# VH-VL binders against Stonin-1 (STON1), part 26

Target 1, 134 residues: Stonin-1 (STON1), of Homo sapiens (Human) (q9y6q2r275to408)
Amino acid sequence: GWSFMLRIPEKKNMMSSRQWGPIFLKVLPGGILQMYYEQGLEKPFKEIQLDPYCRLSEPKVENFSVAGKIHTVKIEHVSYTEKRKYHSKTEVVHEPDIEQMLKLGSTSYHDFLDFLTTVEEELMKLPAVSKPKK
Short names: E, the ipSAE of ESMFold2; O, the ipSAE of OpenDDE; V2, 0.75 times the mean of E and O plus 0.25 times the DockQ between their complexes.

## First folded at step 18 (VH-VL; framework fv_gatralimab)

Design g79 (from g64 with heavy chain S57D; at its last fold request DockQ between E and O 0.68; V2 from the best seeds 0.00; counts 0 for: pae E 2.4 > 2)
Fold by ESMFold2, look of step 18:
Parts: structure tokens; C-alpha cells; sequence
Structure g79 (fold): chain C 134 residues (1-134), chain A 121 residues (1-121), chain B 111 residues (1-111)
């Protein structure tokens, strides 16, 4: 497992401010992500089962000061929904809807890459499925 | 191992100032929110204030009893937390603990040994 | 501020017997995120406070299973099923649903 930061709430909420906080992150076989408030606890406070529609976003570097850069990545879930073109009753398209599941950060590039590699490997082991219709 | 070590306590007259320090080790200090908690002699625990991490712009919050008089700061390059106490009152007499925190709501999981501040005429 | 009221304020217990400590808050501690941030802290004689239970009922690592927490809303309980000599100290409930406040403490002694 790895010491990371997690941004919460995952979805914007006008009544709650977002914050970054420390977590201890594990990736289990079968694409299970576990988030603990600290290393050594028996229970994760959050657990996510990855499925074939999940992906890693493009990694970013967020700079705060000379010593303060943070490597960030999102876990996203992609689904497809039927959508008519605006002002058209006869055209229908299936467009991807992208939902952020998590946003994670680390100041350790080594741990960051190790996490990314581990998640990509688990995603590749998941069974292939067809995109669902909406 | 997570360690927090406070220093800078002492005897001060009312109206005086002191600066407390907390040296942190054994964890990624820049990820954590840091808190000050105090305990008056023979009394219970009282939260003093919090400073959040760099990713949250080092925002600070204070108990009403100290707002405007106390200032929390940190230096992530030195793994250090500070409490600047001004306009001290006799009711500020206490052992002052630094405590490691996390997301709003999560308890303080590690505490230092404390440093004693005595405000007396 | 949220007032936390503990009862009793002191408790003398024969080793091997159960103990129970009540903590009541002046407002519901149910946070908008669905969690209840009611925690328990132990301060052993001459020591700094140490973590015991978080989010009502979850034990920190190394806390014996004879400690259990329960409750909801405004009413919470810490139970020790079989008190041992090492359990002496002052127990504080603490809420984090709002800016933190502590109960007055419950001193546990061995008879």
C-alpha cells in the first residue's frame, strides 16, 4: 500500500467545501481499491470495485511552491447515454458520460508511478464487456 | 514511527507573548492537518485550532476563546508546526499538545508530550 | 459550540467487571456526509491523550476488543466488557462533526 492524498467530496456540493486529506491506499487483486484513514486499521473507510468501464485520467502535476508539487490522477467511470442533437428530432448519438470516482495525489513520483502501474495491470485483468446501451 | 515533540512553553505575564513549536517526524507532514489542543491544570481537553495542509492552502481555524490572539502556522520544509500566542490571559495557562489530524471530522490520532504554558502575574 | 456531556464523571470498578460511560451531545452528530464523528480518547495517568475509538464504534489498531462504542444522534456509550488494571485513566468523548469539542472526561479507577 501507499500514502496518498484524496480529494473529497468526490462530487461538487454547494453546501460542502472540497478538501485534500491523507489516506493509506491499497489495491487488491480483482481491481479492489481500499482507502484507509491511516495504515494499520482493520477496515477501509471506502472501498471501490473497479469494472471495465473504469480508467485512469491523464496524470497532472500541480505546483504550489518550489517544494510543493503534487502528482494527481483521477479514477473515472465511463458510460454511454443516448442523446439527441439539440434542435433535431431524428438524430441520435451515443456520447460518453464521464464520472469522477476519485481524485488522488502524491508528492512521491515513485509511489505515484507504482500505483498507476498496479491499477492499469488490474484493469487489464478484468473481463472484457460490451459498452452498455442507454 | 510517528512522533510529535512540542517546545517553547514557559512562564509569561498576562498580556505577554509566547511562540510554541512542534517538531514532527515519521510521516509525510505536508499531507496532514495539524492541531493544537490544550489542557488547563486539573481540567479536560480543549481544542485550540487547526491548520490544513498546502493542498488546502494552509487555511486555519480557531476556537472562539483564542481567535484574534493566537496564530497557527507551519513550515513543511522543516516538518514544523507553530503556535504564536499573543495577549495572553491567566485562563490560557495549560499544557499545550500538538496533534495530527486529517479530513474534517477524523479524530486526532497522534499527540505530542505537551509543553506547559503558565500565565501569571 | 457543541456541548458534550459525559456521565458519570468518575467511576470505580472491580477488576474483571464491566464499565459503561455515557456521552450526550447538545445537537445531533450526524454529518451531511452520512457519518457520525463521535470519538473516544483515553488519557492514562501522567500521559498524553491516546486514540481509542473513531466514528462511534471503530477501534483503532491495538485497542482490545473488550472496548466497544455504540449510539447515534445525540446519545453515545463506551463500554468495557471486563475492566483491567491498564484501563485506568480519563476517558473523553470528542465530536468532529463540527469544530472539535470534548466531554468533561470520566475518570476510571480500579477498586
Amino acid sequence: as target 1 above (134 residues)
Amino acid sequence: EVQLVESGGGLVQPGGSLRLSCAASGFTFSYYYMNWVRQAPGKGLEWVGQIRNKANDYTTHYAESVKGRFTISRDDSKNSLYLQMNSLKTEDTAVYYCARGSFFGYPFDYWGQGTTVTVSS
Amino acid sequence: DIVMTQTPLSLSVTPGQPASISCKSSQSLLHSDGKTYLNWVLQKPGQSPQRLIYEVSNRFSGVPDRFSGSGSGTDFTLKISRVEAEDVGVYYCMQGTYWPTFGQGTKLEIK
Scores: ipSAE 0.596, ipTM 0.824, lowest interface PAE 1.8, mean pLDDT 88
Fold by OpenDDE, fold request of step 23:
Structure g79 (fold): chain C 134 residues (1-134), chain A 121 residues (1-121), chain B 111 residues (1-111)
Amino acid sequence: as target 1 above (134 residues)
Amino acid sequence: EVQLVESGGGLVQPGGSLRLSCAASGFTFSYYYMNWVRQAPGKGLEWVGQIRNKANDYTTHYAESVKGRFTISRDDSKNSLYLQMNSLKTEDTAVYYCARGSFFGYPFDYWGQGTTVTVSS
Amino acid sequence: DIVMTQTPLSLSVTPGQPASISCKSSQSLLHSDGKTYLNWVLQKPGQSPQRLIYEVSNRFSGVPDRFSGSGSGTDFTLKISRVEAEDVGVYYCMQGTYWPTFGQGTKLEIK
């Protein structure tokens, strides 16, 4: 596992600003993400099962401090929704609906890369996507 | 091993100023929210204030009892937390603890040994 | 501010006997995220406070299973099934759903 910062809530709301906080993150076989408040705790406070429609976003690097950088990545769930064009009753388009499941940050490039690799490997082991999820 | 070590306590007159420090080690300091908690002699625990991490723009919050007089700051490059105390009152006499926290309402998972501040004429 | 009220403020227990501490909040501690951020902290004599329970009922690492937390909403309880000499100290409930506030503390002594 690795230490990360987690952004919450996943979705913006009008009631509160998003916050970043520390977590300990484990990736288990089968594509299970376990998040702990601290390493060594018995129970994760959150667990996510990755599915074949999950993907990693493009990793980003941002300035974190004068001398430091933070690497960020999102775990996203991609589905497709059918939309009708406003001016056409006959034309239907399928647009991707991207739901952010997690946004993580790390100041350790090594840990960050290990995490990405691990998640990617687990995603590859999941059953193949047959049809887009609506 | 997580360690928090407070320093800077001492005797000061009412109206005086004092700056406390907390040195952190054993964890990624920059990730965590940090808190100050104090305990007056023979009394219970009182939250003093919190400073969030860089990702949250180092936002600070204070108890009403110290607002306008105390300032919390941090230097992540030095793994250090600070408490600047101005306009000190006798009621500020206490052992001051730095405590590691989080945004989940998971605060105070680790505490320092405390440093004693005595405000007296 | 959220007011935390502990009862009793002091208790003396014979070793091996159970102990129970109540903590009541002035309003519900259920957070919008669905969690209840009530913690228990123990301060042993001459020592710094130390973590005991988080989110009502979860033991921190190293905390013996004789300690248990329960409750919901505004009513919470810390129980010690078999009190030992090492359990002596002041117990504080603390809420983190809002800006942190502590109970008055409960002093546990051995008879």
Scores: ipSAE 0.834, ipTM 0.918, lowest interface PAE 0.5, mean pLDDT 93
ESMFold2 (binder alone), look of step 18: mean pLDDT 93; pTM 0.943
OpenDDE, look of step 18: ipSAE 0.766; ipTM 0.896
ESMFold2, look of step 19: ipSAE 0.416; ipTM 0.768
ESMFold2 (binder alone), look of step 19: mean pLDDT 93; pTM 0.945
OpenDDE, look of step 19: ipSAE 0.754; ipTM 0.893
ESMFold2, fold request of step 23: ipSAE 0.502, 0.434, 0.316; ipTM 0.803, 0.787, 0.738
ESMFold2 (binder alone), fold request of step 23: mean pLDDT 93, 93, 93; pTM 0.941, 0.944, 0.943
OpenDDE, fold request of step 23: ipSAE 0.671, 0.805; ipTM 0.877, 0.910

Design g80 (from g64 with heavy chain S102N; at its last look DockQ between E and O 0.74; V2 from the best seeds 0.00; counts 0 for: pae E 3.5 > 2)
Fold by OpenDDE, look of step 18:
Structure g80 (fold): chain C 134 residues (1-134), chain A 121 residues (1-121), chain B 111 residues (1-111)
Amino acid sequence: as target 1 above (134 residues)
Amino acid sequence: EVQLVESGGGLVQPGGSLRLSCAASGFTFSYYYMNWVRQAPGKGLEWVGQIRNKANSYTTHYAESVKGRFTISRDDSKNSLYLQMNSLKTEDTAVYYCARGNFFGYPFDYWGQGTTVTVSS
Amino acid sequence: DIVMTQTPLSLSVTPGQPASISCKSSQSLLHSDGKTYLNWVLQKPGQSPQRLIYEVSNRFSGVPDRFSGSGSGTDFTLKISRVEAEDVGVYYCMQGTYWPTFGQGTKLEIK
């Protein structure tokens, strides 16, 4: 596991500002992300099961502190929704709907890379979504 | 190992000023919210204030009892937390603890040993 | 400010016997995120406060299983199944759903 920063809430809430806080993050076999308030706690405060539609966003470098920059990445869930566009002809288009699940940050580039690699590996191991049998 | 060490306590007259320090080690200080909590002699615990991390613009919040008189600051490069206390009152007499915080609502998971502030004429 | 009320304020317990401390909040501690940020802190004699329980019922690392927390909304309880000499101290409930406030503290002594 690694020490990371987590942005909460995951979704913008008009009532509250987003905050960054420290977590301990574990990636378990099967693509399970466990987040702990602190390393050594018995229970994660959040657990996410990655699915084949999950992806990592492009990593970014953001200003963090006097000590340096923070590397950030988002875990996103991509779904395709059918949208009807009414122009001259009714066209049915499938547009990707990208939902942000998590935004994570690390001041340790090494830890950050390890995390990315680990998540990517787990994502590749996930079973391919069986095409719905027509 | 996480360590928090307070310093700067002492005897001061009413209306005086004092600056407390908290030296942190054993963790990435810049990640965490930091808090001051005080305990008057023979009394319970009272939250004094909080300073958030850089990612949260070092936002500070104070208890009403100290608002306008106390200022919390931090120096991440020195792993240090500060409490500037002005216009001190006798009721400010207490052991002052620095306590590490995390997310909103998560308890203070580590505490220092405290430093004693006595406000007396 | 949220007022936290503990009962009793003191209790004397024979070693091996159970203990129970109640904590009531003036408002519901259920946060909009679905969590209840009620914590328990122990201050042993001559020592700094130390973490015990977070989010009602979760024990911190190193906390013995004889400690348990329960409750919801405005009513919370800390239980010690078998009190030991090392459990002597003042127990505080603390809410973090709002700006932090502590209960008055409950002094636990051994008979």
Scores: ipSAE 0.649, ipTM 0.871, lowest interface PAE 0.9, mean pLDDT 92
Fold by ESMFold2, look of step 18:
Structure g80 (fold): chain C 134 residues (1-134), chain A 121 residues (1-121), chain B 111 residues (1-111)
Amino acid sequence: as target 1 above (134 residues)
Amino acid sequence: EVQLVESGGGLVQPGGSLRLSCAASGFTFSYYYMNWVRQAPGKGLEWVGQIRNKANSYTTHYAESVKGRFTISRDDSKNSLYLQMNSLKTEDTAVYYCARGNFFGYPFDYWGQGTTVTVSS
Amino acid sequence: DIVMTQTPLSLSVTPGQPASISCKSSQSLLHSDGKTYLNWVLQKPGQSPQRLIYEVSNRFSGVPDRFSGSGSGTDFTLKISRVEAEDVGVYYCMQGTYWPTFGQGTKLEIK
């Protein structure tokens, strides 16, 4: 597992500002992502089951203050919905809808890359699942 | 192993000033919110204030009893937390602990040994 | 300012017997995220405070399973099913739903 930061709330909310807090992050076989408040706790405070429609965003480097770099990545869920073009009743296209599930950060490039590699490997092993119900 | 070590306590006159330090080791200091908690002789624990991490712009918050008199700061390059105490009162006499915290309302999971501040004429 | 009230303030227990400590808050500790940030800490004689329980009922690593926490809203309880000599000290409840406040403490002694 790895010491990371999690941005909360996970989705933007007009009622509260986003903050970053430290977590201990594990990835289990079967694509289970566990988040603990610290290493060694018995239960995660949050657990996410990855499916084949989950992906890692492109990694970014975000500058917080003059001397600080934070490597960030999002875990996203992609789904497809039918859309009409230009109010046409007979013309439909499928567009990807991307939902942010988590935003994670680390000041350790080595830990960051290890995490990314681990998640990609687990995603490649996942069995197919049905698209979320609309 | 997570360690927090306070220093800088002592005897000071009312109206005086004192600066406390807390040296941190064994964890990624720049990720954590840091807190000061005090304990008056024979009394319970009282939260003094918090400084947030670098990713949250080091914002600070204080208990009403110390607001305007105490200033919390940190230097992540030195893994150090500070408490500047000005306009000290006899009511500020206590053991001062630094404590590691988190945004999530998570309890202070590691505490230092404390440093004693005595405000007496 | 959230007032945390503990009862009893002092408790003397024969080894092997249970102990129970009540903690009441002046308002609900249920956070808008659905969690209740009620925690317990122990300060053993001559030592700094140490973590016991977070989010009402979850033990920190290394905390024996004879410790259990329960409650909701404004009423919370810490139980020790079988008190041992190493359990002596002062127990504080503490809330983190708002800016932190502590109960006044409950001193546990062995008789």
Scores: ipSAE 0.367, ipTM 0.779, lowest interface PAE 3.5, mean pLDDT 87
ESMFold2 (binder alone), look of step 18: mean pLDDT 93; pTM 0.943

Design g81 (from g64 with heavy chain P107Y; at its last look DockQ between E and O 0.72; V2 from the best seeds 0.00; counts 0 for: pae E 3.3 > 2)
Fold by OpenDDE, look of step 18:
Structure g81 (fold): chain C 134 residues (1-134), chain A 121 residues (1-121), chain B 111 residues (1-111)
Amino acid sequence: as target 1 above (134 residues)
Amino acid sequence: EVQLVESGGGLVQPGGSLRLSCAASGFTFSYYYMNWVRQAPGKGLEWVGQIRNKANSYTTHYAESVKGRFTISRDDSKNSLYLQMNSLKTEDTAVYYCARGSFFGYYFDYWGQGTTVTVSS
Amino acid sequence: DIVMTQTPLSLSVTPGQPASISCKSSQSLLHSDGKTYLNWVLQKPGQSPQRLIYEVSNRFSGVPDRFSGSGSGTDFTLKISRVEAEDVGVYYCMQGTYWPTFGQGTKLEIK
């Protein structure tokens, strides 16, 4: 596991500013993300099962403070929704709907890379999305 | 191992000033919210204030009882937390603990051994 | 400020017997995120406070199974199934849903 920062709330709420909080993050076989308030706790405060529709966003470097930077990545869930084009009642377009699940950050580039690698490996091990039977 | 070590306590007259320090080790100090908690002799625990992490612009919050008199600061490069106490009152007499905040400071997971501040004429 | 009220303020227990401490908050401690940030802290004689329970019922690492927390909203309870000599100290409930406030403390002594 690694010490990470978690951006909360997960979704931008107009009523509250998003903040960074320290967490301990574990990735378990099977693509399970466990988040702990601290290392050594018996129970994670949040557990996420990654599915084949999950992806990592492009990693970014953001300002952590005036003198520091933080490496950030989002875990996203991609779904396809049928959208009707406003101008054509007959054309159903499938557009990707990207939902942000988590935004994570680390000031340790090494830890950050290890995490990315681990998550990617687990994602690749997940069963292929069965094509909807036409 | 997580360690917090307070220092700077002592005897001071009313109206005086004192600066406490807390040296942190064994964890990524810059990630965590840090808190001061005090305990008057024979009394319970009282939250004094909190300083947030760098990512949250080092925002500080104080108990009403110390607002305007106490200032919390930190130096992440030195893994140090500070409490500047001005205009000290007799009621400020207490053991002062530094405590590490959990996720958003919802609980205090580690405490120092405390440093004693005595305000007396 | 949220007022935390503990009862009793002191109790004397025979070793091996159970103990129960109540903590009431002036307002609901249910946070908007759906969690209740009620914690229990133990301060043993001559020692610094130490973590015991977080979020009502979760034991920190190293906390014996004889300790259990329960409750919701404004009413919370810490139970010790079988009190041992090492359990002597002052127990504090603490809320973190709002700016931190502590109960008055409950002093546990052995008969």
Scores: ipSAE 0.575, ipTM 0.849, lowest interface PAE 1.0, mean pLDDT 92
Fold by ESMFold2, look of step 18:
Structure g81 (fold): chain C 134 residues (1-134), chain A 121 residues (1-121), chain B 111 residues (1-111)
Amino acid sequence: as target 1 above (134 residues)
Amino acid sequence: EVQLVESGGGLVQPGGSLRLSCAASGFTFSYYYMNWVRQAPGKGLEWVGQIRNKANSYTTHYAESVKGRFTISRDDSKNSLYLQMNSLKTEDTAVYYCARGSFFGYYFDYWGQGTTVTVSS
Amino acid sequence: DIVMTQTPLSLSVTPGQPASISCKSSQSLLHSDGKTYLNWVLQKPGQSPQRLIYEVSNRFSGVPDRFSGSGSGTDFTLKISRVEAEDVGVYYCMQGTYWPTFGQGTKLEIK
């Protein structure tokens, strides 16, 4: 597992301040992402089952203050909605609908890359049709 | 092993100044909000103030009883938290603890051993 | 400031018997994120404070399961199902939903 930071609010509100706080991350076989308030706790405060429509965003280096830069990545869920083009009876366009599930950051490039690699490997192993945990 | 060690306490005259230090080890110091908490002799715990992490621009907040007299700072390159205390009063006599604020500072999960400040003539 | 009121302020318990400590806040401690950041801290004689319970009812690592927390809103309770000699000390409730404040403390003694 890894010491990371989680950004809140999880979904951006243009009127809300963004804040970062420490968490401890684990990734379990089967694409299960667990978030703990600290290492050594018995239960995660949040658990996410990844599915085949989840992806990692392109990693960034962001300056959230004049004092520092952070390696950041989002975990996103992509879905599609069918739309018809105006005046076309046969053309159906699938519009991507992207939902940000989490935004994570680390000041350690080594830990950052190790996490990215681990998540990508688990995404590749997911069953072709996965059902989200209730 | 998470460890916090305070230092810099001592005897000082009213109106004097002291700077306390807290040395941190065993965790990624730059991620955490850090707090000072004090305990006057025979009394309960009183929160003094907080400094947030680098990602939140090191923002500080203080209890009203110390606002304008105390300044919290940190040096992430040295894994150190500081409390500059100016214009000290006899009621500032206490054991001062540094405490790690977990998550977004909602609870204090690790505490140091404390350092004693005595303000008297 | 959120005022935290503990009762009783002192408690004398025979070893092996249960103990209960109440903590009441001047305002609801329910955070806008749906969680309640009410915590318990123990200070044993001659020692610095140590963590006990977070988020109302969750024990930190190494805390015996004879300790349990409960409550919601403004009314919270810490219970020790069977008091041991090592449990002697002062127990503080602390809220982190707002800028931190502590209760006055409850001194637990063995009789």
Scores: ipSAE 0.376, ipTM 0.775, lowest interface PAE 3.3, mean pLDDT 87
ESMFold2 (binder alone), look of step 18: mean pLDDT 94; pTM 0.950

## First folded at step 19 (VH-VL; framework fv_gatralimab)

Design g82 (from g79 with heavy chain S30T D109Q; at its last look DockQ between E and O 0.29; V2 from the best seeds 0.00; counts 0 for: loop humanness VH .296 < .308, pae E 3.0 > 2)
Fold by OpenDDE, look of step 19:
Structure g82 (fold): chain C 134 residues (1-134), chain A 121 residues (1-121), chain B 111 residues (1-111)
Amino acid sequence: as target 1 above (134 residues)
Amino acid sequence: EVQLVESGGGLVQPGGSLRLSCAASGFTFTYYYMNWVRQAPGKGLEWVGQIRNKANDYTTHYAESVKGRFTISRDDSKNSLYLQMNSLKTEDTAVYYCARGSFFGYPFQYWGQGTTVTVSS
Amino acid sequence: DIVMTQTPLSLSVTPGQPASISCKSSQSLLHSDGKTYLNWVLQKPGQSPQRLIYEVSNRFSGVPDRFSGSGSGTDFTLKISRVEAEDVGVYYCMQGTYWPTFGQGTKLEIK
């Protein structure tokens, strides 16, 4: 696992400013992302099962503090929605709908790269067909 | 290894002042909420106050019993937490612990060994 | 302030037997974020407090599985399935949903 920063709240709210909060992050086989308040805790406070429609955003470097920058990446869920063109009764366009699941950051470039690699590897191992929701 | 080491305890008269320090090591100090907790002799634990991290503008909160008399501060460059205690009362006699909190709550995962403050005439 | 009430205040247990400590809060500890910030802390004789349980039922690393936490709302319980000599000390429940407050403590002794 790695020490990371989590952007909180996960969803942008017009009424609140987002902040960085420290977490401990683990990626388990099967594409399971576990977030802990701290390293050494037995149970994660949040667990996310990655699916084949999940992707990593383009990594970015952002200002973090006066003394440093932070490497950031988003985990996104991509779905396609059918949109009808306003002027055409017959033309249907499928547009990607990108939902941000979480935004993560690391001040360690090494940890950041290791995390990206790990997540990508797990995503590639996921079956193409999602299990039917029971 | 995470370490918290309190210092500054001693004997003081009622109405006096004392400043406690907590030296932190083994973790990125600036990310964490820090707390003071005290324990009177033979009594239970009492939360004294909290100072939040830089991301939360170093906001402070105090127990009603110490509000207006105690001030919590921190120096992230020195990995240090402080408790300025003014207008001390006999009921402030206790072992004072620094405890590391979390951005997400109050797990108090790590505690120092404590420093003893005795307020007596 | 939230008042935390523990029962019993003292408990004498034969080694190998189970123990149970109750903690009640004056208000619901369910936070608006959906979490319940109820923790259990153990202070062994002559030592600093140490963490046991966070958010009702989650054990910290290194805490034996004989310790378990449960409850919701205003009623919480710490259980030790088989008490050992090393479990001697004072147990505190602590809420962090609001500004932190502790229970009175429960002193556990071995018979």
Scores: ipSAE 0.350, ipTM 0.773, lowest interface PAE 1.3, mean pLDDT 91
Fold by ESMFold2, look of step 19:
Structure g82 (fold): chain C 134 residues (1-134), chain A 121 residues (1-121), chain B 111 residues (1-111)
Amino acid sequence: as target 1 above (134 residues)
Amino acid sequence: EVQLVESGGGLVQPGGSLRLSCAASGFTFTYYYMNWVRQAPGKGLEWVGQIRNKANDYTTHYAESVKGRFTISRDDSKNSLYLQMNSLKTEDTAVYYCARGSFFGYPFQYWGQGTTVTVSS
Amino acid sequence: DIVMTQTPLSLSVTPGQPASISCKSSQSLLHSDGKTYLNWVLQKPGQSPQRLIYEVSNRFSGVPDRFSGSGSGTDFTLKISRVEAEDVGVYYCMQGTYWPTFGQGTKLEIK
């Protein structure tokens, strides 16, 4: 497992800035992503089962202050929405609909790459799932 | 193994200044929010203030009782947290604890041993 | 500020007997994310504070299962099913739904 940061939406009655907070992250066989408040707890506070339509976004380097850079990546779920071409009742195209599931960050490039590699390996092992409606 | 070690406490006169330090080890310091909590002799715990992590631009927040007099800072390259205390009052006499926090809503997970500040004429 | 009120402030217990500590907040501690950030901290004599329970009822690693937490909204309870000599100290509730505040503390002593 790895020490990472999770992007957390702001809560109205506490303060107005978006936050990054520390988590302990595990990837289990079968594409199971577990997030813990800290290493050594028995229960994750969040668990996600990846499917073949999940992907890692393009990694980015984000600058948050003069103090440094954070390597970030999103875990996204891609589905396709059926659309008809102009003037056609039967001809359709598939347009991607991308939902952000998580946004994660690390200041350790080594840990960041290790995580990315581990997730990609698990994604390649996942069984086929029914395709979205055409 | 997470460790937090405070230092810099001592005797100071009212109106004086003092700087406390907290040395951190055993975790990725730059990810965590860090807090100061104090305990006056024979009294309960009082939160003093917080400094957020690098990803949140090191923003700070203070209890009203110390606002304008105390400044929290950190140096992630040294895994160190600091408390600059100015215009000290006798009511600031306390044991000062460094405490590792997480993002908002989650508890302090680790506490240091404390360092004693005595403000006396 | 959110006021946290503990009762009793002092408690003497015969070893092996249960103990119960009440904590009441001036406002609901239910957060919009559905969680309640009510925590318990123990300060043993001559020691720094140590973590016990987070999010009402979850024990930290190494905390004996004789400690349990319960409650919701504004009313919370810490229970010790069988008090042992090592449980002596001051127990604080604290909330993290807002900027942190602590209860006054409950001193637990052995009779």
Scores: ipSAE 0.392, ipTM 0.743, lowest interface PAE 3.0, mean pLDDT 86
ESMFold2 (binder alone), look of step 19: mean pLDDT 92; pTM 0.927

